VHH binders against o75319. Designs and how they scored, part 87

Target 1, 181 residues: o75319
Amino acid sequence: GNHIPERWKDYLPVGQRMPGTRFIAFKVPLQKSFEKKLAPEECFSPLDLFNKIREQNEELGLIIDLTYTQRYYKPEDLPETVPYLKIFTVGHQVPDDETIFKFKHAVNGFLKENKDNDKLIGVHCTHGLNRTGYLICRYLIDVEGVRPDDAIELFNRCRGHCLERQNYIEDLQNGPIRKNW

## First folded at step 7 (VHH)

Design g48 (framework vhh_4orz_3)
Fold by ESMFold2-Fast, scan of step 7:
Order: structure tokens, then C-alpha cells, then sequence
Structure g48 (fold): chain B 181 residues (1-181), chain A 120 residues (1-120)
């Protein structure tokens, strides 16, 4: 149904670009049918997302949707010119190696194809925090060699919220490096 | 071969300015993002500023509005203009280069660093 995700209102809609990267994180946009349950200042539709990105003088070149559902918005609610990639991930669980590699492949492909521009990779799960932060940090650690606590600090600061799930944090800090790219 | 050579470091009083230069050779400079990182005594290396091959600039929060990174592709140089210097800016400043894909933490080439000392 049109139930607002638990705690969705507790999170800022969109973070800031993570400096020195092409990543920007945000919570899941909610299509028009959810607006009956939201005050005007709480609304965050796909259109609102693009307006907020534009307000930061940024431009999206790719959206990676990490939610396990398509009920919150449809790809058709996005501008036709922005590629959309769905990677189904389950909440609470650290993403598996296949999911991690799929994310890395998509990011690397985008970066190679977009060397001549500065368009962003927008990444979201339900809250734009745990799965989103995990995969972005995992990419920075495994592909770019960033220290785990530096990656986490950068994500937390730019998202405006700290990663909450201890199992995700522990995997980032102490887990094996999944090198494929 | 590949070389990055920093210059422009020195001693300056708090509130003063310095301009650092990095001369690059041995690679196609215009294709690389260029960055400045710093390491203070007893601290980890900290990213300061980055300029992409396309000219977009990024800054650490600690230096925003005080430092300006720029590049000159004709001269294969990247520069860091440092204004309103503070004692906490005291560090060895390193020039680094990275090809696209561009991200933090893993640079392809590094300079040897130049010392900046800011007195109170």
C-alpha cells in the first residue's frame, strides 16, 4: 500500500555530493499517491529530488535504486534522459558479493562513459543510509583504497546522518576487501 | 618517467598567504584529476582539494573559502592558493594525480611534498 516507510520522515531528503567522488545519496522518493499522508514540507517526489539536486548546482547522470520494492515510485516517474538501475537489496543484511560486484560494475561503467562531464551517481535505499552508505563506502574502500573510517566519515558528513547498522559498519571496518575492479 | 614536483612552501604568519605549485611530467596531464593532500605531524594524510580534468573543484570543509585549486594544462601545473592561513594548516603538502575514474584515496602518482609552516 501507500504506507510511508518507517522513520522515512526522520531523514533529510538529499545529502550533499561526496567531494572528490561522483556520489550523492538520498532517501527513496515517494510518488504522488503518498502525498495524502505528508505535509507539504515533508513531500519528496521524484520531481522534488531533481529540484533539490539542481539547487545544489549538480546534475544526476544515473540513479541506482537499492530498495527491494518498486511501490514507492516507478522508473517512469523519472526524467527519460536519466538512466535508472535497480539492484534489489534486502534491508538489515550486509549485501552479498554478487550485489557488491554489480554495484561496482555499474559505477565503473558510468565513470568511464562520463569522463567529459561531472554528472552524479545518485544512490538510494529506503532511508538513503545503511544499504546506500554501505555500498558507496565498500566501493571507496575496495576500488579506491580509502581507509574504512575515512570512507564512513565522508559518507556520514555528506549524507547528514550516520550509518546506523553495526553489522554494516563492522563489515566495512573489518571485512575482507572484495577486489574485482 | 612520471614526476610530480611541489614548490612554494615555506614559513608564513597566521593570516598570511602562500601559493603552492606542482609541476607534472611523464603523463598526459590534461587527462588527470589533480589533488593536494596534507599531513601534519602525528596525523594521518588528509585530502585538501581536487580539480578534475574538466576543471571542477572540490575542497575539504576545513579549507573551503580559504584555498583555491587551479590548473594550467599548457604548463602541466596545478596550483593551490592558500589564504587566511591558520597554525592548524601547518603540514607537508603533497601533489597527487589520478586518472578517471576519479575517487579519493587511491592516486596514481604522488609528489614528495613541500613543507608549510604557519606561525601564530
Amino acid sequence: as target 1 above (181 residues)
Amino acid sequence: EVQLVESGGGLVQAGGSLRLFCAASGFTFSDYAMAWLRQAPGKRREWVALITSGGRTYYADSVKDRFTISRDNAKNTVSLQMNSLKPEDTAIYFCAAKYWPLLYGKYDYWGQGTQVTVSS
Scores: ipSAE 0.000, ipTM 0.243, lowest interface PAE 11.2, mean pLDDT 88

Design g49 (framework vhh_4orz_3)
Fold by ESMFold2-Fast, scan of step 7:
Structure g49 (fold): chain B 181 residues (1-181), chain A 120 residues (1-120)
Amino acid sequence: as target 1 above (181 residues)
Amino acid sequence: EVQLVESGGGLVQAGGSLRLFCAASGFTFSDYAMAWLRQAPGKRREWVALITSGGRTYYADSVKDRFTISRDNAKNTVSLQMNSLKPEDTAIYFCAAKYWPLLYGYYDYWGQGTQVTVSS
């Protein structure tokens, strides 16, 4: 179906780049078929995403899609030059270690291949908030040694919305460091 | 084998300028982002400026428009030009290197620091 995700309109389309990182978070883009249900100012297609990133004087080098569906847009709706990675994550649950390691591996691989440029890693779930914020913060804490509260504050400020799920916040603040292998 | 050696620190009056240098050895300098951090007496270390391997620069709000970070890959050197110095800039200044450019958190390599004292 073409029903708009619950509360999708409540969130800013794209956050600001997180300074000192390659991350930028956004809500799920919706392909052209959803535009009949949206006012012109509410539209946020894959094309709109790239236009908004360019308006910030930034460039995407990778998109990581954390949604548990492919109904919102297709990889074919993205420029061929931008790699797309799908990591299926269930909402409400803290992502498991396998999911966390897949995310870390993708980020590390991108950074290794893009040391000579400043292209961004775009990360989204449905709202670009809970699963997105969790995995970005988990990366910063586990790989870069950022203090949990600092990672969460940085994400919240740059996304323009605060992480909402208490179990995600609790895991980030007090959960174990997941080692990379 | 890895070494970062800072120089250029000293005593300067408020409104004055200093240029700090950091000479790096023992790693592929051009692959690393280079940063300056500072620690004032009784305070935590704070990040001041970072330059990526590609030359993109980032500054803390407290030093923006006053400080300029630059690098010379041929000489394995990063420098910090500090203008319009304030007493609040008094700190030990550390050179640091990190492999993943633009990432917060732990730095791979650290210098010993150089003292900057700004008198009012």
Scores: ipSAE 0.006, ipTM 0.312, lowest interface PAE 9.6, mean pLDDT 88

Design g5 (framework vhh_4orz_3)
Fold by ESMFold2-Fast, scan of step 7:
Structure g5 (fold): chain B 181 residues (1-181), chain A 120 residues (1-120)
Amino acid sequence: as target 1 above (181 residues)
Amino acid sequence: EVQLVESGGGLVQAGGSLRLFCAASGFTFSDYAMAWLRQAPGKRREWVALITSGGRTYYADSVKDRFTISRDNAKNTVSLQMNSLKPEDTAIYFCAAKYWPMLYGSYDYWGQGTQVTVSS
């Protein structure tokens, strides 16, 4: 079977809700076929994700999957009541304007439709760190007008790991604000 | 016409309490997150507290456990109860409204601000 993603075990499965937002970040869940390569305490299936979110007294209302593959788990592995959005992103490169726009549009749509509840937007890439942190911070900076360093600090603290990709950090701190309609 | 009108500011001694009010009109209040931000003399404006349309509350670390934000959708009001006030809490306090329930960032509507002065 498929190998566990490189460094996947190095990261906490799920971060904390980012206070004052609807975002929560996590690493990619792995379907049952991967469990033969994991110790019991290392397992993080779609079911484990929902259990960990519930343990924090939170509830997911949307999952945004930023991976460039569907080999790790399938949408069918998620509860039917939780919408799933796939945004294919390539690692290492700063996401393009189309990708950034699609992410912003999905977040805005969720917030408009979920005013009567406190459900979270769950965002993940492979490690739930670089692409995930970039797009969440990009949203906070461009849409909410948050200072770049404040957005990055908030994400790092709540995820439990610091953004690692210097080109992503550089773009967030010094890059242009992407104004999307 | 959208209006946010603050009241309740004034002078208070350290350790005292003060309650700020914000009366909103001209928009569907229940659909908006409401926030309090403050600006101290010579400092940048900082976020203090936010209450979402659903009633969930968030606080800056500097005011956590001392301040309480609440709203009354029937009266279109948001309030900030400030306890155990410190000289460092001296600032102009602004009421703000935003459609998206996010902690920081752009607010759609702003009040004029109300002065809070805490003496040592």
Scores: ipSAE 0.013, ipTM 0.359, lowest interface PAE 8.1, mean pLDDT 88

Design g50 (framework vhh_4orz_3)
Fold by ESMFold2-Fast, scan of step 7:
Structure g50 (fold): chain B 181 residues (1-181), chain A 120 residues (1-120)
Amino acid sequence: as target 1 above (181 residues)
Amino acid sequence: EVQLVESGGGLVQAGGSLRLFCAASGFTFSDYAMAWLRQAPGKRREWVALITSGGRTYYADSVKDRFTISRDNAKNTVSLQMNSLKPEDTAIYFCAAKYWPLLYGHYDYWGQGTQVTVSS
């Protein structure tokens, strides 16, 4: 059914842009059919997402949706000017190498196509925290050579919530670099 | 064939100004983000400023409002205007280039550095 995801209300809708990157993280937007279950101040629709990004004087150029479902909103709910990419990721498990490579390829492609602007890559899972934080940090570590603890600290600060899953944190700190050559 | 050549370093009194230049060759300059990093004696290199290919600028908190990074794509140069210099700004300043406009991580190309010394 149209049930609000567990703990979804516990998280800030949208984080801050991660300084020196094109990343911004947020929790999953909920389409209009969820409005009846939310107080006005709890609503976070696709429209609300774009309004909050604009309030930060930022602009989205790509949305990467990491959820394993289509029930929360449809790509048709987004402005036609913003590309949407679905990468199905299962919660709880560290994303596999194919998923990591798909994410890196999408980010690199966006950066190449958008060198002449400052548009952001918006990344979300259900809460915009664990899968989202993992893949963003994995990109920074593997592609940009950022130290794992620095990547995690940057994400946590900008998202406004700390990565919660110990297996994700452990993989980022001590796991192998997934080579993109 | 890729080269980044810095100039403009020197000795200056506290409160003074210097302008650093970096001349780039051997790559498509306009496609690259350009950065300045510095290394003080006995310390690790730290990032100072970055300008993206699109012209957006980023600054470390320690230099914000004192330093200004700019680029001239017609001349393949990046510059760092350094105002209100402090003794703690003393360092070797490095010009660096990277294709992706990200603050962190790998830089594709590095200059040899130019010494900046600020006396109290």
Scores: ipSAE 0.006, ipTM 0.303, lowest interface PAE 9.7, mean pLDDT 88

Design g51 (framework vhh_4orz_3)
Fold by ESMFold2-Fast, scan of step 7:
Structure g51 (fold): chain B 181 residues (1-181), chain A 120 residues (1-120)
Amino acid sequence: as target 1 above (181 residues)
Amino acid sequence: EVQLVESGGGLVQAGGSLRLFCAASGFTFSDYAMAWLRQAPGKRREWVALITSGGRTYYADSVKDRFTISRDNAKNTVSLQMNSLKPEDTAIYFCAAKYWPLLYGSFDYWGQGTQVTVSS
């Protein structure tokens, strides 16, 4: 069924841009069919996402959707001008090397093609926290050479919520660097 | 050969102002994020200000509202306007360039630094 994701209301809709990067993290937008179950102040549609990004004086150039479902919204609910990439990522498990490679490839391709602008890469899973935070931090550590604790702190501060899954945190801090890009 | 050459450093009284310049050559300047970092005696290098290839600016809390970073892509320069200087701002100031914008990672290119000394 098309029910509100568990704990979805507990999280801020959109974080802040991560300074010195092109990343911004948010929770999954919910299409109009979900609005009957939400108070007006709880609504976070694809349109609401773009309005909140604009309110921060930012612009999205790419959305990476990490959810393992297509039930929350459709790509057609997004402006045609913003590319959408789906990377099906199972929750609870540390993302596999194939998923990490796809994410890194998408980010690097976007950055190469968007040197002359400051458009953002919007990344979300269901809550915009664990899978989202893992893959963003993994990119910063493996590609950008950021210290793991610094990457995690930057993500937590900008998202407004701390990474919750200990297996994700442990992999970021102590796991191998994935040199697959 | 890539070069970043800083200028504009010197001695100034507390409450005064200085403007630092960094002249870049040997790479496509407009494609790079540019940053100013500083290192005070006995302390680690810390970032001060960053301007992205698209012109977005970021500042460390310690310098926010006092320092302004800007760039001139036609002249391949980045500058740092420093106002309301404090003795704690005394440091060697480095210009750095990065193809990928990053606050806490390695930079691709570094200048030699320019000394800024703020008298009490």
Scores: ipSAE 0.000, ipTM 0.235, lowest interface PAE 11.2, mean pLDDT 87

Design g52 (framework vhh_4orz_3)
Fold by ESMFold2-Fast, scan of step 7:
Structure g52 (fold): chain B 181 residues (1-181), chain A 120 residues (1-120)
Amino acid sequence: as target 1 above (181 residues)
Amino acid sequence: EVQLVESGGGLVQAGGSLRLFCAASGFTFSDYAMAWLRQAPGKRREWVALITSGGRTYYADSVKDRFTISRDNAKNTVSLQMNSLKPEDTAIYFCAAKYWPLLYGEYDYWGQGTQVTVSS
């Protein structure tokens, strides 16, 4: 059946825009079929995502989905005006160089195409925390030259939850810079 | 040839106002985030304000509600309106440009700076 992801209810649906960037992080939206297992205040559908982004006076220009599944919602559940990119990323392990490269390429392509606006890149995995936070921070460190601890602090504050996986934090702080994106 | 040239600095009494200007040339100004940073005597350079290519603004807590950053893409200028100036605002103010907007990141281009002195 349509099982709610473990601990999904423990996380805020949507963080705040990360100041000085185009990034906003959120947990995976769940299509309407999951709502029978949720109280009204726990629901977070694709429609709810866009309503919450508008409540912050923001607009999404791209969604990057890092989950290793398509069971939670379909791209067709999103407005046709918002591009959707799937990057299948295995949880628990630090993303590989190919995944990092794909993420960096997508972000830079979006920024070039959206010079005339302030639309956001929405990034999510299941909880919008570990894979999401890793790839956003990796981008800020490798491409933007941000100090690792500053990138992590910025993400944690804006997401409203701290990166949990020690191996991800360790790689961000002390791992190699991935220069060929 | 990329150039950022600051102007509008000077001496002002505490509680007064100044407006700084930065004229940019040699790059596609409208594509860049523009920032103001300052360096006070004996201190490290600190970020003050940033305006993105899309016009969104960000401010350091020390200047929030007193300073306003704005840009004019037709004139390739960024400005900083400084109100309710305090002696601790005394610093050299630098204009900087960055292709990807980021508060903590490195800047691509820098001006030479303009001195602001606030007397008690």
Scores: ipSAE 0.011, ipTM 0.295, lowest interface PAE 8.8, mean pLDDT 88

Design g53 (framework vhh_4orz_3)
Fold by ESMFold2-Fast, scan of step 7:
Structure g53 (fold): chain B 181 residues (1-181), chain A 120 residues (1-120)
Amino acid sequence: as target 1 above (181 residues)
Amino acid sequence: EVQLVESGGGLVQAGGSLRLFCAASGFTFDDYAMAWLRQAPGKRREWVALITSGGRTYYADSVKDRFTISRDNAKNTVSLQMNSLKPEDTAIYFCAAKYWPLLYGSYDYWGQGTQVTVSS
C-alpha cells in the first residue's frame, strides 16, 4: 500500500536555497494517491514542490532523488523540462565513494551546462535530511573547500532541520576528502 | 607568482560612494570566481559579494541594493561599487579568488586588503 514514510510529516517540505550555491533540499514528494492519508496542509506532491519553489522566486533545473525506492512518485509526475536523476542510496550508512562520485559528477555537469542561468539543483532523500545533507555537505567540503562545520551549519539553517546521523556528521568532520569525481 | 592587488579605498562621508578595484595576475583569471570580504575593527572577517566565472553575482544582506560587484576579464580586474555608505561599512576590504564559486570557506588566493573608512 501507500504507506507514508516514518516521520515524514515531522519535516518541513522544502528548505531555502543555500546561499552561494545552486542547492535546495526537500523531503520526498508523494504522488496524489498518498493524499487520501494526509490532511490538506500535510500534502506535498510533485506539483506542490514546484509551487513552493516558485513561491520562493526560484526555478528547479535538476532533481536528484536519493531514495532507495520508486514508490513515492514517478519521473512522469515531473515537468518534462526538468531532468531527473536517480541515485539509489541506503539510509543509515555513509554513502560509498561510487555514490559520492556520481553525485559530484551530476552536480558538476549541471553547473557546466547552466552557466547562463540561475536554476537550482533540488536534492532529496526520504526526509531531505541525512543522505541529502551528507552529499550536499560532502560536495561543499571536497569540491568547494568549505570547512566541514560551516557546510553543516549552512545546510542545517537552510533546510530548517539539523543533520541527525552521528556517523554522517563524523565522516564530514573527520573523514577523508574524496578527490576523484 | 599569483597576485591580487586592491585599490580605491579611502575616507568617505556617510551617504557617499567608493569604487574598489582588484587587479589579478599569475593565474587564469577568467576561470575563477572573485569575491570581496571585509574585516571591521574587533570583528571577524565577513563575506560581502561574489561574482562567478560566468558573471552571476551574490551579495550579503547587509550590502544588498547598495553594492555592485563586476568583472572585466580583458583587464583581469574585479570591482566593487559601494553606494550609500554607512559608518558600519568601515573595514579592510579583501579581494579573493577561487577556482569554483562559493559563498565562503577556503579561497585559493587573497589580496592584502584596502582600508575603507566611513565617517558619520
Scores: ipSAE 0.000, ipTM 0.176, lowest interface PAE 12.8, mean pLDDT 87

Design g54 (framework vhh_4orz_3)
Fold by ESMFold2-Fast, scan of step 7:
Parts: sequence; structure tokens; C-alpha cells
Structure g54 (fold): chain B 181 residues (1-181), chain A 120 residues (1-120)
Amino acid sequence: as target 1 above (181 residues)
Amino acid sequence: EVQLVESGGGLVQAGGSLRLFCAASGFTFSEYAMAWLRQAPGKRREWVALITSGGRTYYADSVKDRFTISRDNAKNTVSLQMNSLKPEDTAIYFCAAKYWPLLYGSYDYWGQGTQVTVSS
């Protein structure tokens, strides 16, 4: 990887923790090899991610990477203490049931193992918006019984950007519940 | 048998205060997030406040700085202190319990509700 993702600079690096959940969403961090293409204020490396989350008085316990590429940063760029999970998702398409179930199982496993702390699940795709927002909202709707409009509004508010893809929004509002809880 | 029993509701003048209580039994109270939700006549049920098992609190924008949620794990109670009450706070207030501490989702257990009426 040598090219900055399309529109990557248009998005806030990190959202805020979604209140009452363990989720925080952000755009893909870019390893140091991308920095020559960025002004200092535009840089958002893995280190920058952890610094921004610490500035919010939060702590990451898991990163779920939804991008279809490994070019932007390597797991080795993350602190050894933070687990990294890759779930390959293609853009533009609503994630399939297998992908949704993998995400749900990862979240449930983290919550079970982290009952005694308040560490966050960090979720990102390229922009931390459409695939990220879809899977977080899908979890809230299917597993936790959140109303679709409430899940979407909560995500939009905390991410600082609204879900853009109408097919994702339509599936969340009117699509079937995926019941492999 | 799981029970959530609300008390403390009533009629109050605008600008006044009320304290709601919820007594819980039949589950491991300390492991559950506790919430207050309300439903006004002809309106949807809306979330008001939540306190996690660890004591972290969250409030709806409409009640922030006016309402305070608290819990007492030794007594299995959750309370809602309501100050500077407005006519639009008139609703039936429900106590609810959730094992996973989510604000805008389904709850595992519900109380019967207590009426709060705020006169203009």
C-alpha cells in the first residue's frame, strides 16, 4: 500500500464510545509509510489511534478490522496486549450471514472474557462508517434488541458521520433479523 | 421469581422534585445494568437513564443535569432523583434490568411502572 484511501481525509479519525455499549468506531489507521503523503495534522497511525482513545479516558481491549486489505497497517503495529481480529468484508454489499455471525461471536466472546473491566471493542473498515456502522448496528438490533432507528442514530451521533449507504440502512430498518445469536 | 417494584411516583408542581425507587428481587442484581424508561400518553416508550453494574451512568439529553440515577447493591435498589420537573416529564416511569448494559435495547426484566404527573 502506497495510496491514501479515497475520501479517507473527509472523516474524523475516531468517534466516541457508543454509550451503554463497548463499541468505538474509527477509520483505518495508516502505518508510517503513508506519512509522506499526509500533513502532520492529517496523520492517523496506529499509535495516533491509541493516543486519541486514551485522550477520551478509554482503553481498547480488541480491534476488529473489517477491511478487505492488509495494506494500511499490520497487526504488529499494534500494542502486543490488544487482540486483533480480521474479518474480510467487501465494500458496497451488505455483509453476508457468515460475516455477521463471525462479528457477533467475536463481540460475545470479548464481552464474556471482559466482564470485570470496561475495555472497548474498536471496529473499523476503511472510513469507519458503512461496514463498521452496519455490523455494530446489526449486533445491537439482533443480539440486544435495540430498535433499528435508535441503533443507527446512536452510531451516527457517536461516529460523527451518518451511515451513507442506503442498502445498509434499508437492511437494518426492514431486513430480517439474523438469529444465530 | 424475578420482580421489579417501583415506588415514589405521584403528582408534583412544575419546578418540583420526586424520587423514584425500584426494589429488585429474584436475580443477581449487582450483575445487571438498571434503567429507567418512561411512556407518556400516546407516545413511544423512551429511555431516560441507565446505570451499569460498575456504576457508570448515562442520561437522555432531555433529562441531563435534572435527573440522577443511583443504585444500592446491598439493598438491591435503583433510584431516580428527578429535579426541576416539567409538564413534559409527565409519564409512567418503568424500572428495567439488562444483563448487558445497553441503552437503547431490549431489557430482560421490567417493573409495572409508576405514574408521575407534573402540573403546569
Scores: ipSAE 0.011, ipTM 0.269, lowest interface PAE 9.3, mean pLDDT 88

Design g55 (framework vhh_4orz_3)
Fold by ESMFold2-Fast, scan of step 7:
Structure g55 (fold): chain B 181 residues (1-181), chain A 120 residues (1-120)
Amino acid sequence: as target 1 above (181 residues)
Amino acid sequence: EVQLVESGGGLVQAGGSLRLFCAASGFTFSDYYMAWLRQAPGKRREWVALITSGGRTYYADSVKDRFTISRDNAKNTVSLQMNSLKPEDTAIYFCAAKYWPLLYGSYDYWGQGTQVTVSS
């Protein structure tokens, strides 16, 4: 359908860059057709996303879209100069190992190609919180050896909202390291 | 083959300034993140500052607004300007290089360190 996602208005559109990383998290942008259902101050289109990131003196080099759908916006709604990667993930479930490996490979590939700049990897699911926070934290824990509680704290602080799903938090804290990256 | 050589350490009074230098050789310096870490006697090694290959800088809260990290890719040098020094800044300061562009995790290369002593 063409309905605003549940609780979407409750979340900040864009977080802050996670210091010492190339990650920035945000909620799903909504294409122009959703504007009639939103007050002007509630709008968060693909254009609004790029404007808000520029306001922070940052630049996107890659968008990773973790939603299960493309009804909210299309890749064509993004500037042609910014690569877009779709990784279909189901909400509420901890992402499976194949999804985790795909995310890690995409991040590693971007970092190798962008060593000479400081462009960001933008990551979003519907709210830019649970699936987004899980995969970013999983990357920091598994690839960079960050302690789970430190990764979670960093994400929560920079996103401006705490990870909500206990199964995601428990997997990050106590789950196995996925070593194939 | 790979070398990171620190210099510029010494004894300074509280409120004073020092500039540390790290000369790098044996790798493509411009591709690496460069960092300064410090270790006080009996304490764990603490991250202080990092400069990315693109020139973006990051600082630990304890040194923010007092220390400035910079790099010169033509000379393969990273520097740390330390102002308003405090006794708690007393430590061995290490230069480190990281190919993978994140603050966290292991550094690929380390210098031997240079002693900084700040007297009251």
Scores: ipSAE 0.006, ipTM 0.299, lowest interface PAE 9.5, mean pLDDT 88

Design g56 (framework vhh_4orz_3)
Fold by ESMFold2-Fast, scan of step 7:
Structure g56 (fold): chain B 181 residues (1-181), chain A 120 residues (1-120)
Amino acid sequence: as target 1 above (181 residues)
Amino acid sequence: EVQLVESGGGLVQAGGSLRLFCAASGFTFSDYEMAWLRQAPGKRREWVALITSGGRTYYADSVKDRFTISRDNAKNTVSLQMNSLKPEDTAIYFCAAKYWPLLYGSYDYWGQGTQVTVSS
């Protein structure tokens, strides 16, 4: 159905751009069919997402959707000028190496194609926090050489919410670097 | 009366160097992240460099290896050393400050900007 995801209302819709990167994180947008269950100030549709990004004087060039569902919005709800990539991830568990590889490949490809602009990579899961924060931080650590604590602090500050899952935090701080991707 | 005052802009030949300064007053400078952003004519404002309250630095890909951001907490100053300047670096450069313990939000304070023009 069109039920609001658990705890979705508890999270800020869109974070700030992560300085030094092309990343911006947000919670899953909900298409118009969900608005009957939301107060006007709680609505966060695909249109609302793009309006909030514009309010920050930013522009999206790619959306990476990490949810394990197609129920919340359709790719056709997005502007034709913004590519959409679906990477299916399961909540609660640390993303596997194949998922990490797909994410890194998508980010690297976007950056190569967008070297002449400053468009952002928008990343979301259901809440735009745990899976989203893990994969962004994993990229920064493994590809950009950022220290784990710095990556996590930067994500938490810019998202406006701290990573909640200790297994994700533990993997980022003490887990192996996935260098072959 | 928070103020951010930029200086050091001007006209320079391609391949040259400039150092921009931002003098901050009216807030506890050491608690703030400091950034440089730029806006070229007819384009949106883009982020260039950031230095955290702890001194960690980050750079946009377009300026990486050419620009260096630094801060002097004793003098309440943030600086941007710009080397190997290119005509595409021509823009108004803005100093901006953000209080690091805030979990979200745009930059809290902005300067008026300083013009940098790089001739070919």
Scores: ipSAE 0.000, ipTM 0.120, lowest interface PAE 18.1, mean pLDDT 86

Design g57 (framework vhh_4orz_3)
Fold by ESMFold2-Fast, scan of step 7:
Structure g57 (fold): chain B 181 residues (1-181), chain A 120 residues (1-120)
Amino acid sequence: as target 1 above (181 residues)
Amino acid sequence: EVQLVESGGGLVQAGGSLRLFCAASGFTFSDYAMAWLRQAPGKRREWVALITSGGRTYYADSVKDRFTISRDNAKNTVSLQMNSLKPEDTAIYFCAAKYWALLYGSYDYWGQGTQVTVSS
């Protein structure tokens, strides 16, 4: 079954670029098989994602998929020119240090290889909010030296939705900085 | 040895213009984002403008439409064109460099600063 993820329709498809960073957050795109269950204005396919990014005068250079499934779309549904990275994360719990380090390594590698352009790192989980916001904010705090409340505010404003999970917010505000690769 | 050397500061009347320069050496300039920050008497240090390695620019709300940051990778320089200067722009202006892929964040390199004084 092509069941729409719970609450998926409640979220804005794609946020705005986070100023001063290469990050843009969005909810999971749904391949065309889901469109029979959606009104035209609710559709958000991989093609729709790239159209909306282009409408903002931006270009994706990497997609990081944080979902624990591949049922929503396949990597082959994306343009062959855009790298795709899967980091399997479980919802509800704060990502472990290994997951955090994988995310940081991917971001740092992208930035090193894309120093001469302004292409974006697109990050999503199912809703593009909790796991997505946590890992982006964790990167900004640990690597960029951003104050936790400033990172969270920046993410919330640009995503158009506030981080919902209190345990994620608590870890960002009061948890240890993860400085290792 | 890494160095950032600011120049172009001075005294100017309100409504006037100044251009600040920062000459960088000792690192691969084109790989770094370059920023200007300022510290006014009795105030906290505040970020003013940033230009990324790719050339994208960002400005604090207080200076938008008045200041322009630019870089010259062939000369390893970043500059800040300051127009319509106000007394509240009076501060020591610092040049700073940041490599976006660095693990710990914060600015990697700092200049010593150059004084800008705007009289009424």
Scores: ipSAE 0.006, ipTM 0.246, lowest interface PAE 10.8, mean pLDDT 87

Design g58 (framework vhh_4orz_3)
Fold by ESMFold2-Fast, scan of step 7:
Structure g58 (fold): chain B 181 residues (1-181), chain A 120 residues (1-120)
Amino acid sequence: as target 1 above (181 residues)
Amino acid sequence: EVQLVESGGGLVQAGGSLRLFCAASGFTFSDYAMAWLRQAPGKRREWVALITSGGRTYYADSVKDRFTISRDNAKNTVSLQMNSLKPEDTAIYFCATKYWPLLYGSYDYWGQGTQVTVSS
């Protein structure tokens, strides 16, 4: 289906780079076929994503797509120079340890291969908020030793929207550290 | 053997300036982010400034526009220029390094620190 995701229009397309990290979060881009259901100012295609990143004087080096669908856009809609990684992540549930490990592995691999540049890791789910914010914060807490409340505050400020799912927030604050993976 | 050695600390009057240096050895300096953190008496350690391997700089709000971090990859040195010093800047200043340029979180290696005292 070609239905606009529920509440997708309620969120800013792209956040700001999270200072001191390589992360930038955004909502899912929608391919051209969705534009008939959107006003011009509501459009956010893969092309629009890259234009908005460039407007911030940033450059994407990797996109991590956390949606549990392929219908919103295709990897072929992205520039060939930007790697694309799909991690199928079910909404509403705290991501499982396997998903957390895959995310950490992808981030660590990117950072190792891109130590001589400042390119960003773009992370999105449908709204670029709950699954996206959870995995970014989980990485900061577990790998970088950031305090949970500080990670959440940093993400919320840079995304321009606060994490909404209480079970995600609770896991970040009080859940076990998934380390030594 | 990785070593970070701070220098340049001392006693200054409020409104004065100091320049701290950190000499690094035992690793590929140009690949690592360099940071300054400080710990005041009876307080927790706080992050002050970070410079990435690529030269991008970040500052804590409390020191922004007063402090400037810079690096010299040819000399394996990072510096912190501190201007308009205030009594609340009194602390032991630590040089630290990490491969990933995250402002918060764990550092791979630390220096022993250098004392900065700002009198009223």
Scores: ipSAE 0.012, ipTM 0.308, lowest interface PAE 8.9, mean pLDDT 88

